# Miniprotein binders against Uncharacterized protein AF_0758: the designs that were tried, part 21

Target 1, 276 residues: Uncharacterized protein AF_0758, of Archaeoglobus fulgidus (o29500)
Amino acid sequence: NTMTEDMKRSVMSQSLEQSFKKIQYIIHSVSFGEVPSQAVEIELQGGTLTLDKSDPEFIVAFVNYTETNPSNLPCGRVPNSVPLCINLSTGRLYTACTHTGYNFSACTLNHTIGKIVYRYKDWFLTLEAGSVFSKYSNQDYSKLLYEPRILYNATLSTPGKRFLVMTIPLLDGELSIGGSGRFRFVLNEGNSNVSLISVSNLGQDFNDAYVILRGTENKDAWCRFFERSGDVFNTTLDDTKTSYRRCSNSENAMASIKLSNVHEIIVIFRQVLFST
Short names: E, the ipSAE of ESMFold2; O, the ipSAE of OpenDDE; V2, 0.75 times the mean of E and O plus 0.25 times the DockQ between their complexes.

## First folded at step 16 (miniprotein)

Design q5 (from q1 with V80E P81V; at its last look DockQ between E and O 0.69; V2 from the best seeds 0.00; counts 0 for: pae E 1.6 > 1.5, other shape alone 2.906 > 2.5)
Fold by ESMFold2, look of step 16:
Structure q5 (fold): chain B 276 residues (1-276), chain A 92 residues (1-92)
Amino acid sequence: as target 1 above (276 residues)
Amino acid sequence: SDRYEIRVRTNDPWLARLIALEIQYLAYEMGYEVEIVIEGDEVRIRFRGDPDELEEFLDMIRYIAQRFAKRLAWRLGKPEVEITVTVHTEDS
């Protein structure tokens, strides 16, 4: 009957949400040094669990609004960054600033980070950028179940400013399972990319810095996450630079980093490889 | 007393920042409100709670500081780093 079916769906959703929290923890443990490899067992009651390597892209961009040639920027001050042109309306990156409107030279840290998606009828669980989201296909919004490993509410005693740490797993390899029963897969550590950025070292050569998730299906949830850190992230945007007045109105999830409030920024990308 | 300051000395300013991230996420998972300040290589965590909550939180911080952080140091190519955890009661 409908009461029994509602109870089964409730138990299934709670079980899978807890499984995704476990997967989130294991990804962190493999990504950031606790173990080099770990097996995961998950029980499915229908549906599919897949690794999608095509989206989203995670971008940290240090922008100069007046320099017309990205190669002239001192990108050595943003370790591991690439001088590119960014369109702040679309989040797209180009080798030259020949596009009109919202195109600016930037030193960029960007990766396509991928996502793990569980699909069951109209319900989705997604793990991306270390966060877990729940969404029903008929709704405009995602629910953020488990936050990313982004530190935004801590202070360096000297000089008494915030510091920002973003630890972002890059999901790669192969995962595609479906049906009912117990399934096993393995997560292995991969390559690492670490960027330590001193804001005082940026000098006058950068006007603004941005964090952008391009191609996420969870934009509204990301925007709400950025809003929680009003001292570090600013979800109010300059529409003469971005085409939008707020993160919630933009094409992509997007916030600026308040460089006046932040002394250090650390960005860590770590590859995690899914197999069998 | 219901106010404490937990101090984690790492002897490595880089490691202090990563430990601070783990402690903030632990506090979030446990439902605790904390203030985190880094001075050089030392993480200082201001915590309000009862002694049972403090002991539980402190046990987890010691785990992070001693076992997890050693593994991070090895992954970053650093030699073994001595990590010390102390607790201080605040007068107010």
Scores: ipSAE 0.610, ipTM 0.812, lowest interface PAE 1.6, mean pLDDT 86
Fold by OpenDDE base, look of step 16:
Structure q5 (fold): chain B 276 residues (1-276), chain A 92 residues (1-92)
Amino acid sequence: as target 1 above (276 residues)
Amino acid sequence: SDRYEIRVRTNDPWLARLIALEIQYLAYEMGYEVEIVIEGDEVRIRFRGDPDELEEFLDMIRYIAQRFAKRLAWRLGKPEVEITVTVHTEDS
């Protein structure tokens, strides 16, 4: 009359995946101000659910390969960006640029966005950058369960010109629950940073633009996501600039934005506060 | 199956982009492949399916539109904000 451990795990995993789908939806809803606060109830039969605010970091970098001083870049053309030096190999950001190796001046939109992680034994269910991933510790790949809120399949009436809209949740607050039972936590609306970028306004001051997820455990899945969005993202990289030829071989999940195909880029970082 | 063009017209270009994002996600969830074109404050969706599929998709789009209309109204302090959804059959 008792379920096997495998059956229990299967039922629980399905339930949790559905819960994460709901959480993803609520995060999105809160991000757009539909409701300032929403409670989430989940049932756990083991495992832990935690908010990790340390990783990953989401970076959008508009790079100039020749300018040695980031402060000379017209970062006003990238609203809310910060002039920094970026190492395109490691994804690290610096206030000063040596302009050696893979270090380049850039206008950067960068935030540590965090992740929600459910862990049960060797199974991980992760929500990061609006995406939901499933991974087993003994596997070298992740499965994208639910796509992020990123618009990449939209064009202008003029052929070849596309919109890129990225909505990235910044997870903040506190969440740490575990064990068996029904748990309740609350999501609250936080601050937002919006960048509206006209590609035509960038001019010749920027050579390339990159999206980088630094510190993600789901790099392979992100690379596949970017590849699937090949009209907007390029996962083939210039190894003279990034030290890598492909996203799959890079230290971080990274892709260049095809600026020749994109007319407008909108990046929205929305803070979502977790509390118990 | 027939080809349809669904047009969602707003009075805010920013809202149009957000609606387009939601429609893309909706299409993904429903297993539909769509082409989305944004022109100003109007979103045009090319949809292929049978009439029942179209109706289901339209119902969801209308629901999304209504939600965004309310949000926009709140943001702008304009309760009269309306989003219009129309459908056109494309010639083969």
Scores: ipSAE 0.479, ipTM 0.765, lowest interface PAE 1.3, mean pLDDT 90
ESMFold2 (binder alone), look of step 16: mean pLDDT 77; pTM 0.735

Design q6 (from q5 with T10V W74Y; at its last look DockQ between E and O 0.74; V2 from the best seeds 0.00; counts 0 for: pae O 2.7 > 1.5)
Fold by OpenDDE base, look of step 16:
Structure q6 (fold): chain B 276 residues (1-276), chain A 92 residues (1-92)
Amino acid sequence: as target 1 above (276 residues)
Amino acid sequence: SDRYEIRVRVNDPWLARLIALEIQYLAYEMGYEVEIVIEGDEVRIRFRGDPDELEEFLDMIRYIAQRFAKRLAYRLGKPEVEITVTVHTEDS
C-alpha cells in the first residue's frame, strides 16, 4: 500500500537530481543571455531548498613569489583582477603582504559564488560553481553528478595549446523553500565579469596560477575533478609555496594551472538572481 | 563510421570561443568524442560517426548557432555577427 521510506527517498532523490540538472542548464542559459528570465518549478516531498550566498569562494590567482607589494604587479594583464596578497595555504586574501611564509603577491579574480543546497535528513544535493554534488553527512566524500562549465579540450591555432574557459555562476538573490508541494522560483540574469587572459602576455611577472575553491564542502570531489583534468590542472602542489603537497590534503580545493599547456584563459563570472 | 570536419565560422573571436565551449559541452552530453580547434574566426570540430549521428550533432550545432549564439550576439550589441556551419568529409 504505502511505499517504503527508502523507496520514497530513492525516487525523490532521483527526481531532484534531474531537477538540479535542469536548474544547472537554466542557470547557464540565463548566464549567457539566451533568456533574461526563466521560471523553475520543483516538486518537493520534504526537505529544504536554500540559497547560501556565503560559501564557497572561487579564486583564480596569478602569483608572483618574490614581489612583496601586490600593487607592483601588472594586473592589467589579467583583466578585472585585483592586486592582493594571498596566503596559498589558507586561501585568505589581504590588501598587503605583511608576513612571509605562504603569503604571496597576486592578481586575483575572486568572488563569493554561493551555492544552492537541498537538504533532506542527512542527504545534501548542492549546486556550486555550476557543478552538482551529492553527499551524505556521515560520509567524507562527495559525488560529482554534473560537471561544471570548465572546459579545456579545444585548442587554438598553435598545436598543443589549449584555451581554458571557466564559466562560474554567481548565485544571488533569495531562495528558501521547504516542505511538501510544488514550488516556483524565477532566475534572472545579472551582471557579469569577464577576464580574457593571454598566457604569452603574462611574461615573467607571474610564476604560477592557481584555482582555489575556499569554503566548499565538496573538496574531495573538486580535487578529483582537477585530477581528471590533468592536462590543464596540477593537483600536486609545491609545499614550499602552498604548505601542501596535494589537493586532497589541502585546506581548500586547490590546483595550479599548467600555463605551459594553456595559451588562453577565459574566466567568466555570471550573476544569476533568484527570486520567489 | 566516417570522419568529418565541421566548421563553424563566426566573425567574432569572442563569440567563437563561447560557441566552441557550448559545442564541447554538447558533444560530451551526447557521448561524442570531438577535437575542437579554433583557427582565426572559425571553429573546427573533428567528428567521428555515422551519417545519422552526424546529422543529429549538426542539428544541435545549428541550434546553438541560431538560438544561443545569435541571441547572445544581439544582446552584446553585435547583431551583424554571421554564423555559418559547413561539413567536410575527411580523407583517410
Scores: ipSAE 0.277, ipTM 0.660, lowest interface PAE 2.7, mean pLDDT 89
Fold by ESMFold2, look of step 16:
Structure q6 (fold): chain B 276 residues (1-276), chain A 92 residues (1-92)
Amino acid sequence: as target 1 above (276 residues)
Amino acid sequence: SDRYEIRVRVNDPWLARLIALEIQYLAYEMGYEVEIVIEGDEVRIRFRGDPDELEEFLDMIRYIAQRFAKRLAYRLGKPEVEITVTVHTEDS
């Protein structure tokens, strides 16, 4: 533990953080725009870089608190959604619903989106849902380094309400590399799922809408991101519906969408395939 | 002048929303605060800065309009979408 070692770790972390910014951009470019395929080169400097396809899950749920059968919901108003039961305390989804506890019928948009994790000793650098986080294993918080592509602060002049756009990459394929030196992998476009939701078309059949990241290790950082959203996301939760008063106390990163302030919601899931 | 309104006219409402997202994220990356409003078929971006900052921002917005948005339009089956970028000063 010398000053020279501290300087080397600082240079390494800056280099890897910049590399993750480039990876974030390339994921967006491949999944949502410019190119069908692009190669990435990275120096791992003794760490490992892996794709974890098992977590997290990204969920957008349009909830009816009184309907006991999800199949009765007009899920056609939420394109590509599935009528399921959601437990708002745990974020778990079921095909059948009880009207007890925190289980409610919902039209749901959900995917296991995966994450890319760089690990060097006790330091993690994670890309998930288009965001980049930094965390040390001995700390109880993550730092959000680069925000997701979620637009929440723009307005439609008619009717003078917000519109919300969420573009969420689904990370799939194979990536497991490690060591020192230069490594190369390829990102390819995959399938897409686009949902355009008019809030006025939801009518009285939905009481609330929620965004949930289930199984993230970056919950507090996601909660802080949602808190910065102004009048679109609400991190103050109804504990009779969710078991929690705030996102920070919840099992998962979770916010409601203030449907009174939002005219349109656009959710885009697009697959990106990793190969080496 | 230090107040400008950049107007991006898009003849597809769907693409206008996605262009607004791209421009907001660009502003975030460049460290600019902007206000974005969609009025009719037009994305309006209110920007405060000097002329050099404006030119830098405009160059990137034109890139978004010319390359990114046209490629996205093609992938969505709308290959001949028209996109126009103009700049207006505010009287102050």
Scores: ipSAE 0.770, ipTM 0.885, lowest interface PAE 0.8, mean pLDDT 88
ESMFold2 (binder alone), look of step 16: mean pLDDT 76; pTM 0.741

## First folded at step 17 (miniprotein)

Design r1 (from q1 with Y28W V80T; at its last look DockQ between E and O 0.78; V2 from the best seeds 0.00; counts 0 for: pae E 3.3 > 1.5)
Fold by OpenDDE base, look of step 17:
Structure r1 (fold): chain B 276 residues (1-276), chain A 92 residues (1-92)
Amino acid sequence: as target 1 above (276 residues)
Amino acid sequence: SDRYEIRVRTNDPWLARLIALEIQYLAWEMGYEVEIVIEGDEVRIRFRGDPDELEEFLDMIRYIAQRFAKRLAWRLGKPTPEITVTVHTEDS
């Protein structure tokens, strides 16, 4: 019997999802300590696989609502952070906080992290910030297929204090594959940026902390992810500070970190270099 | 199903946090619900499952822990820390 077109599509999509799972794993392995380099083979039956280095941007911002000069913030308490002004509505960053409205001084950990996108007709398979998403053009939502490498379900022996460890791959290099066949590319480890943050050391100089994915096409799925991690993230927002009440209504995927529940925050950005 | 406490001792607090992250992810992939506690250089995992599931989970934990330890040590120019994995059956 001849396989129907729908069945063929189903088989193909499942295969690609598994491939992305493998890629996710390999990215993690290369990025965070297993191997320095790994070759990846993928079989395509149409479509395109590309690395987009322009979006999204991953931002962790420790914000002071009253300080008008970011340079006055003790950003040393947030290692490798940059004092900037952030608009909590748009997610945009500025060197000076000369704006009104939702603009606040912050110590920021921010990188354009990029994404891998497979596209076949109306179907998109995306890997960004270590997560894998699936979306059809006719849908108004994305599906999170594989969760990111973010530790949020770990506590100290002292109840109520958790660890938050976020490992974020910075995708760099080149990747552009299309058509049918078996393709090979190589992942190599690059530079890293690590921030070890003791929440108790932050003091009163920081009012809130935010995680923002700016420019993502999977905002809804990210919001749901943060909601599921409700012990650490809060998707209910202060509209006097962010202009939004909910992540789902925000311009970007956005959640505040429940600093009262977190003892230590570790943010690791690791560059992964793609080459053919 | 029985309840187990898995303890992974790394002799490195930083490594412990990385291992904890990976364990969380592994548990998710395998469909397991776990509670993770980090105490210094030790990760404690409360796990529920049958003996076969436990063994599989342990194998993965050992594998990941050793891989991370080896690589981290190499990067730091230090000897690979000793990792110990122990399992205790919890009372019902």
Scores: ipSAE 0.426, ipTM 0.738, lowest interface PAE 1.7, mean pLDDT 90
Fold by ESMFold2, look of step 17:
Structure r1 (fold): chain B 276 residues (1-276), chain A 92 residues (1-92)
Amino acid sequence: as target 1 above (276 residues)
Amino acid sequence: SDRYEIRVRTNDPWLARLIALEIQYLAWEMGYEVEIVIEGDEVRIRFRGDPDELEEFLDMIRYIAQRFAKRLAWRLGKPTPEITVTVHTEDS
């Protein structure tokens, strides 16, 4: 019963990873599934588990590179979107375009979605945008453990066309626990937004569409996830629009991709409220 | 045979897209690699496995499809649409 420290850390990490899988499932069950509210119990063996509501931001932007006034865009074709100016280098949003550098008019779907972070010594486990990531401070990369609810590898009956469905939980409320033992908290459903976008209906009023995770510590892992599709998520960018050519090369803590070869897009933001 | 096409007829093209998302997530959880095609209101899933794996996957697909149909109908104030799940072998 005298285990090595490496063996103890391995058992603990597997247990916490499974607990995050359960939390991920419960978030889905509350946000668009079975019940309006559900309690969660988690066993901790040290460390801290916190809700951070300040980052990341999830952005879907339909961009017009030549329109100088965002309010002139037909954002009714992108339900629930807001006409804003986006800087494609930084992912920042403004109410008016200054028309300098990398600023462009867009119809945007965006929310600060938050994240759950578990930290134990040099290891942290993050749930953000429906995905779970693991990272050790002595390594250069994050590992994607559990994928987001994003469907990109299916086709419409029209040959060569793809559809994209993204369900993105918005994490709100309060969670801060730490130490060892059994802890309990409650997740409640909140507001939701559903946007169904037919790319054909956008016409010539938009040049490109972008998906951006701004303020993520898991940029490289997000970029690698997006690279899997090849047909829907384009991680190669036009540096005259973004200041860099690859998703992973941004100087900012963000992952940005262009949507390509997509015919239909469904974006669902669903608020989930944590309480103790 | 170890290759199958599972067809989920939803009678609602929007519901088909949402169910396809859930099936992809389920396949990831179960360790299956699948290919999904949407044709109108029908989800077609190409699956490789043995008959026991197929039955397990089908049971979960039927459960998910019915649950989503009921939830969506409830939120929209509509009757629950009929869901039909069929299986076809690709090389008999």
Scores: ipSAE 0.324, ipTM 0.660, lowest interface PAE 3.3, mean pLDDT 84
ESMFold2 (binder alone), look of step 17: mean pLDDT 83; pTM 0.811

Design r2 (from q1 with Y25W V80E; at its last look DockQ between E and O 0.61; V2 from the best seeds 0.00; counts 0 for: pae E 2.8 > 1.5)
Fold by OpenDDE base, look of step 17:
Structure r2 (fold): chain B 276 residues (1-276), chain A 92 residues (1-92)
Amino acid sequence: as target 1 above (276 residues)
Amino acid sequence: SDRYEIRVRTNDPWLARLIALEIQWLAYEMGYEVEIVIEGDEVRIRFRGDPDELEEFLDMIRYIAQRFAKRLAWRLGKPEPEITVTVHTEDS
């Protein structure tokens, strides 16, 4: 008649996963869709739900391997980008290049996007960059439960040319919930940054483009995601440009964008404000 | 299962791209595989399913498209874009 502890945990975890699915949907709706504000109600049976605004950082970098001064790059071709030096091994950004190692000039779209984390004992449920991940502390891998809202399977009438549209929620505000019971918080839309990039306009001023999630605990899952999206992302890295040869071995989740396969890139960052 | 081409036409290319993204997500959520082509302000979706699945998918597409259109118009201070959703059965 009574459920085992394992069964109870299973039921709870499934419920929470569904809740995160709902949260994912609502975040998107508030960020990009239909409503400027939405209340969320969730039921917890232990654990903690928190907003961590410190990690991860989402970076889109259009890199020139030869230009030593980022300020010389035509970043106007990457709207809302900032000319910076990027270390393609560490993902760190600098105002100036040291001209050593794997430091290159780039037009960067970079934001600390944050994450929502539910933790219960050794189990972690994380929402970051619009994706939902599950991980156990005793495992060295994460499971992607729900995919991010990144459009890569859209083509133009011209064969071989695709749209890449990335919508990235910037999580901000405050959220800290713990214990058992029903909890309510509100999501409100915030500011947005939109970059419309025509790949044909990049010309010779940019050699490669990279997507980097810096500081994520779900690197392995992100790498797998990029690999599954092999039409637009390349998880094999040039070891002359970065100290790593593959995303799976990299310090950060990292993939290059196959610019030859993409006609237009749209990157949308939308702030979502959490409040209780 | 039959093959269908769903066309969502707007008068705003930007809206079309947003709709395409949302449709991709929707398809994923519903467990459907779709091919999406964006042509200017028109989104073309190749869909395979039975009539009931099609109808459900269409309803959601219409809903999403209208919601995005309304929201976009509001944010931009412009009239609400027109949205037309049509379905064509592809030859087997």
Scores: ipSAE 0.358, ipTM 0.714, lowest interface PAE 2.1, mean pLDDT 89
Fold by ESMFold2, look of step 17:
Structure r2 (fold): chain B 276 residues (1-276), chain A 92 residues (1-92)
Amino acid sequence: as target 1 above (276 residues)
Amino acid sequence: SDRYEIRVRTNDPWLARLIALEIQWLAYEMGYEVEIVIEGDEVRIRFRGDPDELEEFLDMIRYIAQRFAKRLAWRLGKPEPEITVTVHTEDS
């Protein structure tokens, strides 16, 4: 009955949530930590675990609202960035900019980072950008279970300068397993991309810096995470630039925030390869 | 004393920020609340606890500073770090 089904779901969810915490730790250990490779064992309890390499995209964009040609931006000051046009309403990237609508020139750090999704009936566990989310298909929101490795609550010096470190795993390779029993897969380190950005050096060349997760089903949970650090992440947007005033809106599977009160930024993308 | 300031001086301001991230996550996993401030190439961690908790936390910070940070710097193509860990206490 309903009570028995709730108990079964609770036991299964605790087991799978613990497994995803372990996977989160192993991803860190392989991508940014101590080992080049590590095996993972998981009990799927009738569900499916898959790597989806198509979404989400993680974007850090340093935007100039008046420059009409992205190639004129000093993107060398944003190491490893690419001069592109970004539509701040949709998060889409283009080679050229017309400055019509919500299109602006930017120096961009972007990757399709992928996600690991466990599915059982209407319940989903997702690992994306180093975070773990729980969602039921009949909900309009996700629950953030385990936070990403983003440092945002420390200061560079007195009185109260801020820094931001974002370490974002890029999930690649192959993973598609399902059924009952214990399954094994391996995580291997891949390539890395590291950018150190002094915001004080960029203030005259860029108007705003954005962090965007495009193609996420967890946009509301991302926005709540960003809101908890009101000093660094600004979830209220200028709708003349983005077409909406909130971190998320109903028309896009996207979370978008502006960086504020940040003096230095480190962005690390590190590839992790799944194999069975 | 139950208030300490742990100082991790690096020879690289960039590495200091990565070490600060690892220390914050370590503190979270150990159940400690800390305040972290970075000044140049130095990480300053304000910690409140008893001497046994301090020694446990310091052991892990020394591991991060000496062995983990060396491996991390190598993986990221940075020179071998020179890292010093000191502890400062507040009396009464």
Scores: ipSAE 0.369, ipTM 0.678, lowest interface PAE 2.8, mean pLDDT 82
ESMFold2 (binder alone), look of step 17: mean pLDDT 83; pTM 0.806

Design r3 (from q1 with V8I T10V W74Y; at its last look DockQ between E and O 0.54; V2 from the best seeds 0.00; counts 0 for: pae E 2.8 > 1.5)
Fold by ESMFold2, look of step 17:
Structure r3 (fold): chain B 276 residues (1-276), chain A 92 residues (1-92)
Amino acid sequence: as target 1 above (276 residues)
Amino acid sequence: SDRYEIRIRVNDPWLARLIALEIQYLAYEMGYEVEIVIEGDEVRIRFRGDPDELEEFLDMIRYIAQRFAKRLAYRLGKPVPEITVTVHTEDS
């Protein structure tokens, strides 16, 4: 009956959540350290597991509110960045800046990072940006189960500033499996992109910096993560620049980086390739 | 409970920051509350707990320092750093 079904669903969800924790660890191990390749075995218990390469996009943008041509920005100070126009209301990027509405010139670090999604009936687990979320389809919020690898609770003792490290796996390849029984897939290392940014070099040429996840279904969970990292991230937004006053009300998960509190920023994108 | 400071000297300030990230995540996974401070080429980790918890945490930190950092240096095209781990009690 429905009581027995609920007990089976609870046991299944615990098993799948633990499997996703293992997948998260393996992604990190392949991306940033221990092994070039590792196989994963999982019991899907009637659900589906897919790689979605279309979203979300992870964006770090260093914005100048007065420069009308992005190509005039000193983007060499943000290694591997691209001079683009960003709409801070939508997170969309353009090659030309009209400087109307919420469009501003920026040096941008951006990738479509993808996600893997397990779905069973009204429940899904998502791994994106190195984080794991649980959500039921009838709810507007997600539960953050396992945090991303973002260093936010560290200080420089002299001069008393912090540093920010973000290590973001870029999920690529092919994964589409489903049904009952045991399934196997392989994770392989891919290319990497590393940006080391000295904040002192960003002074008067950049007004603000933002982290944006565009197209995530886990906006509220990302906003809560940014809020608990409040020494580095600011989820209170300038609505004249973004059209929103808070991360929770914005179209995308977004926070500004408190550049007065941060001495260095390191952004690492590392490709992980799924294959069956 | 006693208060300890774990010091990890890494002769590469760039890799020290990446090692600090791994230790923050390790502390999260083990359920330990830590404060991380970087001073030059040294990662300092303030830890509060009993000696058994300290030894468990130290064993994992030495693993990170001796194996994971070497692999990370290789991946980033950097020389393998000299790494030293020491423990200091505040009540000295």
Scores: ipSAE 0.408, ipTM 0.708, lowest interface PAE 2.8, mean pLDDT 85
Fold by OpenDDE base, look of step 17:
Structure r3 (fold): chain B 276 residues (1-276), chain A 92 residues (1-92)
Amino acid sequence: as target 1 above (276 residues)
Amino acid sequence: SDRYEIRIRVNDPWLARLIALEIQYLAYEMGYEVEIVIEGDEVRIRFRGDPDELEEFLDMIRYIAQRFAKRLAYRLGKPVPEITVTVHTEDS
């Protein structure tokens, strides 16, 4: 009995999805685990696996709609943040703020986080911001296979403080694999940036907070994810501030954080270094 | 399968949240469905499984407590937190 091409593709795709799940696990564990290094073995039956360090960019922005000079913002209340001007329509960041249009002063946590991409013909498997996505080139939507590492406590029965924890892997180093066979690469722990934010300390100096993935190919899936996390994220946007009414219509995947529902925010950027 | 409540007390509430995230991820990787509630410095985990699964899960939690928490505290410039793990069987 000979396996059909469709069956072969199916088996391969399932195997790779499992591999990406494992990679996701390792990426998360290496950053804060006991061992700072972990080898990964992957079997490919064609295609290419590459690290793209150019996109996407992950941005957490605490915005003040009236302050024209970002340097006047108390960014110390957002540890490791940088005072910048953000265009909430395009997601671009500037050192100077004209305070026109959709440009606003903000304390920003921003990094180019990169992505791992497996490509086989018209099929793409992508790991970005801790999430794993699957997409076919002939489709206008992505499928979220594995959710990002975000934890929030929104238990209604608990009157205590609610929290949001986000862990974002910063993919760095080198990875370029192609063809058929078993390949080995190593993940090493890099730098980390941790921001512990008490929402009560923000005061009136910040009007809103946004999460923005700029330059992602999986915007639709991200928007759906934020929507499903409606206790914490709001995908309905103020078009006077962002030029868009919804995440689905925005240039970038973006949502506002419901600061009224979240008392504590922890953002962790974890650098993971790839090497062969 | 029995239902259990695992309580993890961490004397640093910030670290408690981070540990909770790791536990959530661990549960996901192990194929367990858990409900996590954090009250101050206490993480409460509702776990459903048999005694063997519980023990396996607890072993991993202990690993996190001993290894991950130590490293995390170091990264945050904090002392290693005091961690206590207790298990309660929930009534059906």
Scores: ipSAE 0.429, ipTM 0.747, lowest interface PAE 1.7, mean pLDDT 90
ESMFold2 (binder alone), look of step 17: mean pLDDT 81; pTM 0.786

